# Ledger of designs, part 13: VH-VL binders against Riboflavin kinase

Target 1, 134 residues: Riboflavin kinase, of Devosia riboflavina (a0a087m355)
Amino acid sequence: MGIRLSGCVIHGDKRGRKLGFPTANLSIAPGVELPPDGVYSCIVWLPGQTTHHGATASVGNNPTFDDVKERRVEIYIHDFDGTLYGHELNICLLTRLRDMRRFSGLDDLTGQTERDVAQSRAMLAHHALTGLLP
Short names: E, the ipSAE of ESMFold2; O, the ipSAE of ESMFold2 at other seeds; V2, 0.75 times the mean of E and O plus 0.25 times the DockQ between their complexes.

## First folded at step 6 (VH-VL; framework fv_roledumab)

Design B3 (from B1 with heavy chain A104S, light chain L96W; at its last look DockQ between E and O 0.54; V2 from the best seeds 0.00; counts 0 for: pae E 8.5 > 2, grease 19 > 18.9)
Fold by ESMFold2, look of step 6:
Structure B3 (fold): chain C 134 residues (1-134), chain A 121 residues (1-121), chain B 107 residues (1-107)
Amino acid sequence: as target 1 above (134 residues)
Amino acid sequence: QVQLVESGGGVVQPGRSLRLSCTASGFTFSSYGMHWVRQAPAKGLEWVAVISWDGSDKYYADSVKGRFTFSRDNSQDTLYLQLNSLRPEDTAVYYCARTGIWYSDYSFDYWGQGTMVTVSS
Amino acid sequence: AIRMTQSPSSFSASTGDRVTITCRASQGISKYVAWYQQKSGKAPKFLIYYASTLQSGVPSRFSGSGSGTDFTLTINSLQSEDFATYYCQQYDSYPWTFGQGTRVEIT
């Protein structure tokens, strides 16, 4: 179950390449309807693999919603230390963990991110996901 | 608690090499992309280079491309910047700097104190 | 590369004054602008990101605004510790670039 989604890993449209932390920004086909904005527990299949990784996804704008109309999907793949820039990922969004919110600074953002990842891992531990395929 | 400490600066002649390092503490180093930024004496800031969290992707300013090499050792929480073929215009304080995890919506949130490189002819 | 043009190059001001610093990008960069404060002999201090969001611990007298190409940093009631050089920076596209700086000095 869940909401299936796929897209190509990009570094953002006109904002330049995403270097630094191990997240993937997905280019979703324009006609695809995205789920409601929020942070999600999800699973991801890497190219050429039938086993999934746990992940945490952000659907929507950055913490300030004013400047872009088009929503985006950004994914943090748990326990993954590679890069898949330019590759296509298959995603299954499972549980919406929270609404998007604004942050008072970087420490607030990173602290919330760690809580989101912890909650995502906990939710994934409750689901029997063995045998799910892309 | 986040701490970045640069070292390896000094006075060198043009054409020589120098290796800068930056040691990190107080955060999960291997989760962050890292940057070098420099500032010539009494001048503004210039971005120099970025390296991805795993070291696989790198990008350099045109002013240093082909001469500088950025690397990292995640087992030692350390960044390296190899400065080759140094020129007098490379004289600057060199800072290492961190950026955020999610949307790349943050700029440089933490900076080291910097290390001074002087290239004297 | 995206050019960031900062204005003015310097200010003379007194404690309590409202100070504004402007920054113009050579192309649209949405709100991907940060502002930094730098005191002599020290590393820059992060103040504002995403054009208007204050970093934790930054006093509320600082504010930022703008979108697209035109951005402003405002200090609503200048304090003695605010005399410093201020830089804007775009992080929309590599290479990331800075404005040339604005020095805020005591009259």
Scores: ipSAE 0.007, ipTM 0.575, lowest interface PAE 8.5, mean pLDDT 80
Fold by ESMFold2 at other seeds, look of step 6:
Structure B3 (fold): chain C 134 residues (1-134), chain A 121 residues (1-121), chain B 107 residues (1-107)
Amino acid sequence: as target 1 above (134 residues)
Amino acid sequence: QVQLVESGGGVVQPGRSLRLSCTASGFTFSSYGMHWVRQAPAKGLEWVAVISWDGSDKYYADSVKGRFTFSRDNSQDTLYLQLNSLRPEDTAVYYCARTGIWYSDYSFDYWGQGTMVTVSS
Amino acid sequence: AIRMTQSPSSFSASTGDRVTITCRASQGISKYVAWYQQKSGKAPKFLIYYASTLQSGVPSRFSGSGSGTDFTLTINSLQSEDFATYYCQQYDSYPWTFGQGTRVEIT
């Protein structure tokens, strides 16, 4: 139905930088080409789970402030109550919500992030996902 | 407009307890991890604790571990810091602070005005 | 924990001067450094993150640089409102830690 990816959750480094952030970087196997850049509504499965969680994903470079070092996949799992570090995730990117864009500053980035999550939740509420498996 | 307002500071004797709170407005509070940072009089800044967006994970500086407890109530957009077994070295202005969600390339983007805790005989 | 060492501890300056403050991390932290300005009785003000990116509304006379362990904040032409204490802070790993601060004082 969508674009499938899998990988292990990393938090930039193992020292816990992301504890205060509900997002995680996804480590993709070497040689796997990433999907088109953008922000996506998506669903995610943990290993051994057949039920999915709603999520919002960002694929690409940070176009506002970061050098072009590498494309990355960053995932925010909606309403998730648990530890993601070290888990393998299977994801299905469903709807591309927008292209990557440059931000004028941190407030612009934060505001866009909140809108992206809200739009993702809305899209998932209207999506027919019954029976979908990892 | 993002706003963070701390309260609950005061003057207490060593060994006593206080409960600080931080009320948030102007953003979706339940999507953000939150922190406490303190500053002793005429001293630098010290990170105290972090709490995850849903409250499920918490970490504390060694100087306060076992004595301080961080919690949040996402239905009231409020943070709490329980300060137990207070010592004179806990005397400081206590700030709550926010970090963002995406692009983990930044730190505390918004700070409260602080609340003063004084621990003295 | 990662130690952040600032120098100098204070710097006497006049309006128009260039001020350079350094911050050294006890281990590599990539570019995960922020800089804050604090005036007496006020909360810290966020200036720079990711070593070199200016927060919205920060004057262009402020700049940051560095990667790995060595980081620099520069104020190119000091203004009267820039007399304050400046802190670096790493956010690479918990516990997040601050430098000791650098006071920029009027000569």
Scores: ipSAE 0.013, ipTM 0.610, lowest interface PAE 7.5, mean pLDDT 80
ESMFold2 (binder alone), look of step 6: mean pLDDT 91; pTM 0.921

Design B4 (from B1 with heavy chain S31D, light chain D92E; at its last look DockQ between E and O 0.07; V2 from the best seeds 0.00; counts 0 for: pae E 15.1 > 2, grease 19.2 > 18.9, placed apart)
Fold by ESMFold2, look of step 6:
Structure B4 (fold): chain C 134 residues (1-134), chain A 121 residues (1-121), chain B 107 residues (1-107)
Amino acid sequence: as target 1 above (134 residues)
Amino acid sequence: QVQLVESGGGVVQPGRSLRLSCTASGFTFSDYGMHWVRQAPAKGLEWVAVISWDGSDKYYADSVKGRFTFSRDNSQDTLYLQLNSLRPEDTAVYYCARTGIWYADYSFDYWGQGTMVTVSS
Amino acid sequence: AIRMTQSPSSFSASTGDRVTITCRASQGISKYVAWYQQKSGKAPKFLIYYASTLQSGVPSRFSGSGSGTDFTLTINSLQSEDFATYYCQQYESYPLTFGQGTRVEIT
């Protein structure tokens, strides 16, 4: 089920926080192949947790800001605003919601992000992943 | 107080069937994945099966796959394990167990008292 | 399947003794190990998860350690109620598997 990734949280580039969607940036182990670029509905666990959190992830270069050239994984954890720095997250990417695209400005990016999160929540409402291993 | 109570065990001949049940109380049953674990007389523990919180995902040990069927009724807080084509090696006490949480996920934080299944000629 | 091998199979001890039980996994399982205590005729009791975290209500004389393939359960100053069989269990992947058990007996 899904595409599994894990990594340690490092501070993100603050893009999501300025727009009301603070994100975690994951440091993925060397040699791990990232999934195809896109925006995903996903779930996340801290190590050993039974209960997952709903999340929305982007994989790849963010085309809105040209200050990141490497492919990366940024995760917005739904309804969570605690401190995650230094924690390892396990994630399962479930549904690819869309391709990466360029944005005409902050209003465009904010609107798309709100739609992505809404779609992610809708997809997660019916997943039966409680009790599964991360 | 979390409580799990198994029933439906008995003595049967090889090739016959039994249906085990487990009634839960003291927690929100529909939030938890549940397991069956068995223990043959004077032997160790063997994991048998798991069912997700809504019953949509199930996984079975190879020793029982294709013969046992796990289901749940969240309106009655009850688990069922259908045991078909029983063999002498299925003789065991059968426990239902609740999945732990957080860093304990897929360990077993609460167990029932067990129900005995004996398969003999 | 991941095999869990416990050592020793039995251990004779007196109250006040320090008891150490080891569990070895056939492949790396990080810290996804739980420990259970089972008294004769009873269901197992949850003691430790994530290799070293005590379940609520478990006495502090119990401790666990390890990562990767080698894990230990230690009972520091054995009490009369601690004579039982102990099992380790991996939960890194399906099928979930247990060690064969270690009996801690009264000398």
Scores: ipSAE 0.007, ipTM 0.526, lowest interface PAE 15.1, mean pLDDT 80
Fold by ESMFold2 at other seeds, look of step 6:
Structure B4 (fold): chain C 134 residues (1-134), chain A 121 residues (1-121), chain B 107 residues (1-107)
Amino acid sequence: as target 1 above (134 residues)
Amino acid sequence: QVQLVESGGGVVQPGRSLRLSCTASGFTFSDYGMHWVRQAPAKGLEWVAVISWDGSDKYYADSVKGRFTFSRDNSQDTLYLQLNSLRPEDTAVYYCARTGIWYADYSFDYWGQGTMVTVSS
Amino acid sequence: AIRMTQSPSSFSASTGDRVTITCRASQGISKYVAWYQQKSGKAPKFLIYYASTLQSGVPSRFSGSGSGTDFTLTINSLQSEDFATYYCQQYESYPLTFGQGTRVEIT
């Protein structure tokens, strides 16, 4: 139960960092199938580690053409304080929380992001305890 | 502002049941996992149970597992805790509590005022 | 389950004193510690999360520190409203567990 992806961390959009949600942007290889656009609860691993971290991901591409050569997956890793730039991450998208939407301003974006992270954390606590994680 | 209000406490004999409720307001209830925490008279705090935001997943402390059932109704912004097969050791003030967000997740940023459950002959 | 051990169990102090309360986890929990203040007959009040981050509205005389297994709550200049019982709580893993409490009493 989940969709596995991997990619190298590159610089993400500045908006997430301005909101206090430090995010990793993953460079996904061309031709890799992405799940439907949306916000997901997920878990992540660094290469060579078996322990995982909880995360919240957004998956976004051009919904009408799907012609973006570099797939965009933006991940906020819960409770992580290390340096990730240049590292490859393996992630597992677990639950789609909502569709992508546009925001009317910074307050709208911040409020939605806080709700997304709260929902993701609640779901992940259960999955970690019940053995539903990979 | 965030408010949590517990109700349904009382005095009951061992082996009987009670149903506790917690009504939430001032936040988007369906975005949050929720907890029950209890405190026996003049004693410390004990975590009791958690329920996920949509009610699909639940976890209980060993001391209550199999006897207590946690549920939620997101259309009414209400939590329920069914307390079955009550024992004198279950005597406590029962609090509902909300998880924090960000680095506060799995801590308890808002608490109700509690409802007292007394189990005695 | 992760055991949280607080010390001291009680502390007598005067207004203006610096108070230090220690909490030790039975295994590493990174910085996933919260601190609560509870006055008699009232619900706990959220003070600090992630070992050192103050909740909104908490006076700056409160501070937290630590990582791994050893954590500290400090009240820089004790005020009359600070006489209460203080609890630490780990939230690294279930079951969520609290320290046994530290009563801060007036001398």
Scores: ipSAE 0.008, ipTM 0.535, lowest interface PAE 14.1, mean pLDDT 80
ESMFold2 (binder alone), look of step 6: mean pLDDT 93; pTM 0.951

Design B5 (from B1 with heavy chain S31D A104S, light chain G28D; at its last fold request DockQ between E and O 0.78; V2 from the best seeds 0.00; counts 0 for: pae E 5.7 > 2)
Fold by ESMFold2 at other seeds, look of step 9:
Structure B5 (fold): chain C 134 residues (1-134), chain A 121 residues (1-121), chain B 107 residues (1-107)
Amino acid sequence: as target 1 above (134 residues)
Amino acid sequence: QVQLVESGGGVVQPGRSLRLSCTASGFTFSDYGMHWVRQAPAKGLEWVAVISWDGSDKYYADSVKGRFTFSRDNSQDTLYLQLNSLRPEDTAVYYCARTGIWYSDYSFDYWGQGTMVTVSS
Amino acid sequence: AIRMTQSPSSFSASTGDRVTITCRASQDISKYVAWYQQKSGKAPKFLIYYASTLQSGVPSRFSGSGSGTDFTLTINSLQSEDFATYYCQQYDSYPLTFGQGTRVEIT
């Protein structure tokens, strides 16, 4: 099924909120096996909760100068408008929607993000219908 | 169309300073991270520094850290690189280059034509 | 810092040849590799990003491949305008680093 991960919410670049897609940025330990880089449909469990939210995640490079390489998982939690900085989140990456790509500008990025979220919602609804969500 | 134009290069003695500028046009400058990359004569390319879209994050190559300062003025669509305590090994053509706007997007899609800095006694 | 080692350093070729240039990273960088073409006296020109995606306007005779540590730029049928120096660049982590370049020359 999916790939289960946990990570601590760290500060992002805040660009997502300006674009209407506020995100949680997770710090994942360097030794943790991640699926291939890309954009995923996923589900997330908030701290202390056993139910989940639908989400859209990206797995990509982490350009830091720290000696310890950090993989970044950036998550837009569907229908959620809060902050979780400093908290540990548990997630399950489900369906890989696409590869990472370059954007020609903010309109291109926004349009792609809207499509990604729509695809993620559709895949999560399908999984719920077929009994494949945890 | 995207254009980047560097200026401010010249010939200086070791220990002196120069200020490089890069003027951007043809795109929304304040949406993009920007870099400086240099190339010594008959040598390869070396990344020098990056500045985020709003100027809040800056990183420098170890070879220039503490001597060079990168800044931007988004109201003038201009980048600045202050080169202090120049050394002969800083002799290079200096390019400004545009990077992407999101994670995993740190390749250089547009480059200026460069400005030459020569440091010699 | 991640070392990017290109091979060969220079290469003589004729128009119509298939040219391959390799680039090896000192550690796994996924697909975060770009390729640039530089002609004498000019700025580098962006060719390929994410190891294999062509920039708009780049001729389809150029292709890139690889993942992890081993990457290849291929020019399927070399044209006269393709004689230049080619650089790979990793953008997985800072400091961003380039290969030393591969000069493709006319035989």
Scores: ipSAE 0.301, ipTM 0.788, lowest interface PAE 4.8, mean pLDDT 85
Fold by ESMFold2, look of step 6:
Structure B5 (fold): chain C 134 residues (1-134), chain A 121 residues (1-121), chain B 107 residues (1-107)
Amino acid sequence: as target 1 above (134 residues)
Amino acid sequence: QVQLVESGGGVVQPGRSLRLSCTASGFTFSDYGMHWVRQAPAKGLEWVAVISWDGSDKYYADSVKGRFTFSRDNSQDTLYLQLNSLRPEDTAVYYCARTGIWYSDYSFDYWGQGTMVTVSS
Amino acid sequence: AIRMTQSPSSFSASTGDRVTITCRASQDISKYVAWYQQKSGKAPKFLIYYASTLQSGVPSRFSGSGSGTDFTLTINSLQSEDFATYYCQQYDSYPLTFGQGTRVEIT
């Protein structure tokens, strides 16, 4: 069983497109329970579509000066490079792939992201074969 | 090797201004968020301000909000902290500090040597 | 702001001792804790991040643990260069906050 979430899409890190991994940053309603921080394989349903897409998500801290604890949920949708700014996105976080870690530079971040995406694709293929996708 | 060098500290009277700078070397400065942290004599550490890698986002501790202004010049690998309306409680060693390159990474892996600001009459 | 409370505020120790310093957060901060060492007249030195991950070049006698609200820094077999003040820091939320420090003194 996965963790189902919805959120309004806002832009991710400006550098994501330059690094080849454009992300959707999801604005999650205050008070929503999230799974432990980390990187996850997940699936996503785009607005108006009935089929899911594979994705890789990170759940981490979101330092703000507002007195509301928020977590950052950023989604890289596999094989997608458009924008859904201002639209709701429905996702299901599935397998936790790793803990958060520190990166020594943009090349290190890019290399880890490539590995995360590869693991996410493999895990999603396994779930599909075993009938464990929601 | 990563280096951060602060300058611009000194002794000033209350109500006056001072501008601190921090020059970075040994890393790609424009990839990193940067912070100021201060330490009053014989006291603990206090976070002061953060600026994002491109300078688009800035946050300040309540104790300095409205009086201090943080900026960066990525073409010169330099940070600036403008200290206005200085008070005796602003007396501290001011450190610039580097954080990680990605979200969730706001610990400080490199610190400068610090520059002393003394506010007294 | 998230308060970080260190215990003890100070204590005396000898070389070879095991030293344990605790840090408690006023709310759940997951694993977003770092630890620093500061010697008199010097800038803080980065030791640990994400509660338990040792920074490169830090001796293996240092270790960290914890999650949620309670965190621990441990020094196994204290060395003469380890007499210093130690700070925890949360980085879950702004304002980023430090514990008040723990001074480890030679007996």
Scores: ipSAE 0.350, ipTM 0.809, lowest interface PAE 4.2, mean pLDDT 86
ESMFold2 (binder alone), look of step 6: mean pLDDT 91; pTM 0.929
ESMFold2 at other seeds, look of step 6: ipSAE 0.180; ipTM 0.753
ESMFold2, look of step 8: ipSAE 0.333; ipTM 0.795
ESMFold2 (binder alone), look of step 8: mean pLDDT 92; pTM 0.941
ESMFold2 at other seeds, look of step 8: ipSAE 0.273; ipTM 0.780
ESMFold2, look of step 9: ipSAE 0.339; ipTM 0.803
ESMFold2 (binder alone), look of step 9: mean pLDDT 89; pTM 0.918
ESMFold2, look of step 11: ipSAE 0.007; ipTM 0.634
ESMFold2 (binder alone), look of step 11: mean pLDDT 93; pTM 0.944
ESMFold2 at other seeds, look of step 11: ipSAE 0.269; ipTM 0.779
ESMFold2, fold request of step 12: ipSAE 0.078, 0.183, 0.076; ipTM 0.726, 0.761, 0.731
ESMFold2 (binder alone), fold request of step 12: mean pLDDT 93, 91, 91; pTM 0.940, 0.920, 0.922
ESMFold2 at other seeds, fold request of step 12: ipSAE 0.153, 0.069, 0.196; ipTM 0.755, 0.719, 0.761

Design B6 (from R1 with heavy chain S31D W52S Y53W A104G, light chain T31K; at its last look DockQ between E and O 0.09; V2 from the best seeds 0.00; counts 0 for: pae E 15.3 > 2, placed apart)
Fold by ESMFold2, look of step 6:
Structure B6 (fold): chain C 134 residues (1-134), chain A 121 residues (1-121), chain B 107 residues (1-107)
Amino acid sequence: as target 1 above (134 residues)
Amino acid sequence: QVQLVESGGGVVQPGRSLRLSCTASGFTFSDYGMHWVRQAPAKGLEWVATISWDGSDKQYADSVKGRFTFSRDNSQDTLYLQLNSLRPEDTAVYYCARTGIWYGDYSFDYWGQGTMVTVSS
Amino acid sequence: AIRMTQSPSSFSASTGDRVTITCRASQGISKYVAWYQQKSGKAPKFLIYYASTLQSGVPSRFSGSGSGTDFTLTINSLQSEDFATYYCQQYDSYPLTFGQGTRVEIT
């Protein structure tokens, strides 16, 4: 079921707070095969928990900023507003929602992010996820 | 070219304090978590402390908790380690080390040359 | 705390030999293991992360493997510059911990 990934949070959840969608950036070891670039509906297990949370993830280059150096996994955890810097997250990517794209500005990015999150929540509402473990 | 340069080591008596510094260059310092790792003479490596990129989260080894304080100044690309209530078992070379943004935060991808702290009577 | 136990503590070898160093974690840590090389009087050098991925610029004679609790560092065809002490380090959980080191010496 899904594509499993893990990684450490390399920045706090401060990116995306301006947009209302704080994200965790995961450090993914080079040599780990990543799934196709895109935005995914996913679930995540927080540190020290076996229960999961719904989430929306971006895999690959971030087309919004020119500071991309490597492939990255960025996760917005639904209904969570905490700091996970320096902690390990386990995630399961479920459904690829769309390709990565460039944005014409902040309003464009915000609108797309709102749609992505809404679609992710809808997908998760129709999936039986109880009993899944990290 | 990533460089980390430690300073502030010396010889002190038990119970005294020292302040170590680490200056960084060749990378965007404020993007990275940083660490201190020490090595007693002729012994292995021991993790001492970790600080998040913005300084908001800090972790310490039990052997130094309550005595050492880790801080950073991102405007000066500098780390500080305040070593209080020093004991003979704190005698070691102290290294600062960087966490790679793409490699799991807690592997140490670049190290400084170290600064020696000797605690003796 | 997760204990990392390396074996052997020391190892005598000649150039051209194949060297295997093992590291065992006291609990499962997935692949969150790094390896370091340290020459006398020098800072450690980063070799391997995520159990098996070589850092840029590390010679291909170095390799790592393992997951869970048992990990290995292998040096194929040992070179004269490879005589050093090697450390494993787990980064699954705080406190971050190192193995005690394995010294690879010239015979």
Scores: ipSAE 0.007, ipTM 0.527, lowest interface PAE 15.3, mean pLDDT 81
Fold by ESMFold2 at other seeds, look of step 6:
Structure B6 (fold): chain C 134 residues (1-134), chain A 121 residues (1-121), chain B 107 residues (1-107)
Amino acid sequence: as target 1 above (134 residues)
Amino acid sequence: QVQLVESGGGVVQPGRSLRLSCTASGFTFSDYGMHWVRQAPAKGLEWVATISWDGSDKQYADSVKGRFTFSRDNSQDTLYLQLNSLRPEDTAVYYCARTGIWYGDYSFDYWGQGTMVTVSS
Amino acid sequence: AIRMTQSPSSFSASTGDRVTITCRASQGISKYVAWYQQKSGKAPKFLIYYASTLQSGVPSRFSGSGSGTDFTLTINSLQSEDFATYYCQQYDSYPLTFGQGTRVEIT
C-alpha cells in the first residue's frame, strides 16, 4: 500500500522549529518519480527500526529547502522530536490530503498545518492496522 | 570521524570561575544540539546543560542554574561552558556530548574524553 | 524530575553468561530510554536508544527492551570487553536523568 520513498535527512530542526512542527527534510535521488505535489498522510521507519511512526508529509516546492528549485519531501513525524541529520529514512505516502497552496502569513500556515496533522492522524488510525512493513 | 575535545579544566578554590571549551570536528557542527554531562569522582553521570543548534534555546540542571552559562560559536565549531561561583560539589569530569541521531532524540551519541574540574580549599 | 532506578547495583558474571540489567522510571516515558557503557577512566559509550535500537557498530549480543516504566538491557554471551558499568538515561523530558549505574564484574 502507498508510495514508497527513501532519502537522506538534509535539515534538522530548522523550519519546523519556528512553526512548532519540527520536520525532516529529505533529499530524494534525481530520477526517482515523486507522486503529485500535495500533502500526504504517511508512515516512517527510522533507521534500524521494525515498527513505524505516523507522519505528515509535503511533496513539492518546500520553502524550508535551501535550494527551492527542486521538488523536495518534508516530513513531520508525529510524536517524535529529534535530530536525524545525515541519516536515511524509509517512508510510505498513503493518502493525499490536499494540494499545495500559498499562505497569507504565519497564522494561516500554522492553522493549516494543525489541520493537516489532525487529518493525517485520523487517516493513520484507519490505516495503522493493515500490517504494512518497510 | 566525530571528535569532541574538552579543555579548560583545573583546580580552583570555591567561589572562583573556570571556562570550559569543547572543539568539534568530523560533522556539521551547526546542525546539532550539544550537551554537557558531568561525573563526580567514583559517582554516576549527571546532565548539566543543553544548547540548541543555533544557541537560541538553553536548558540547565537545577544544581547549576544561575551559575553556569552555555554558549556556542558555530564559526569556530566550539562550545563554551562558563562555570561561575564554583562549589566543592561541582568537582567532576565534564564531558561535552552531541545530541542523538534521531529527530526528537535527546540521548548523547558521541562524547568527548572529558576535562577535570576540582573545587577545593 | 524523572528518577531512573537501576537494578542490580552490581552483578558478578563470567564470560559466556547472559546478563540482564533493569531500569525503572518513576513515571511513563514511552520508549525514550538510552543505554551507555562506561569503563573506568573512560568516556561513556552509546549503546542503545529508543529502548531497543542498537547504535551503529554495537555488537548484536546487546539488546534492549521495554516501554512505559520498565526497561531492560541484555548482554547475551558476555565477552571479556563487556565488564563495565552500564547506565540507563531517559530523554522524555528535562531534566535529562540517568540511572545510578550497574557494575558488571568478573566472578
Scores: ipSAE 0.007, ipTM 0.553, lowest interface PAE 12.0, mean pLDDT 81
ESMFold2 (binder alone), look of step 6: mean pLDDT 92; pTM 0.944

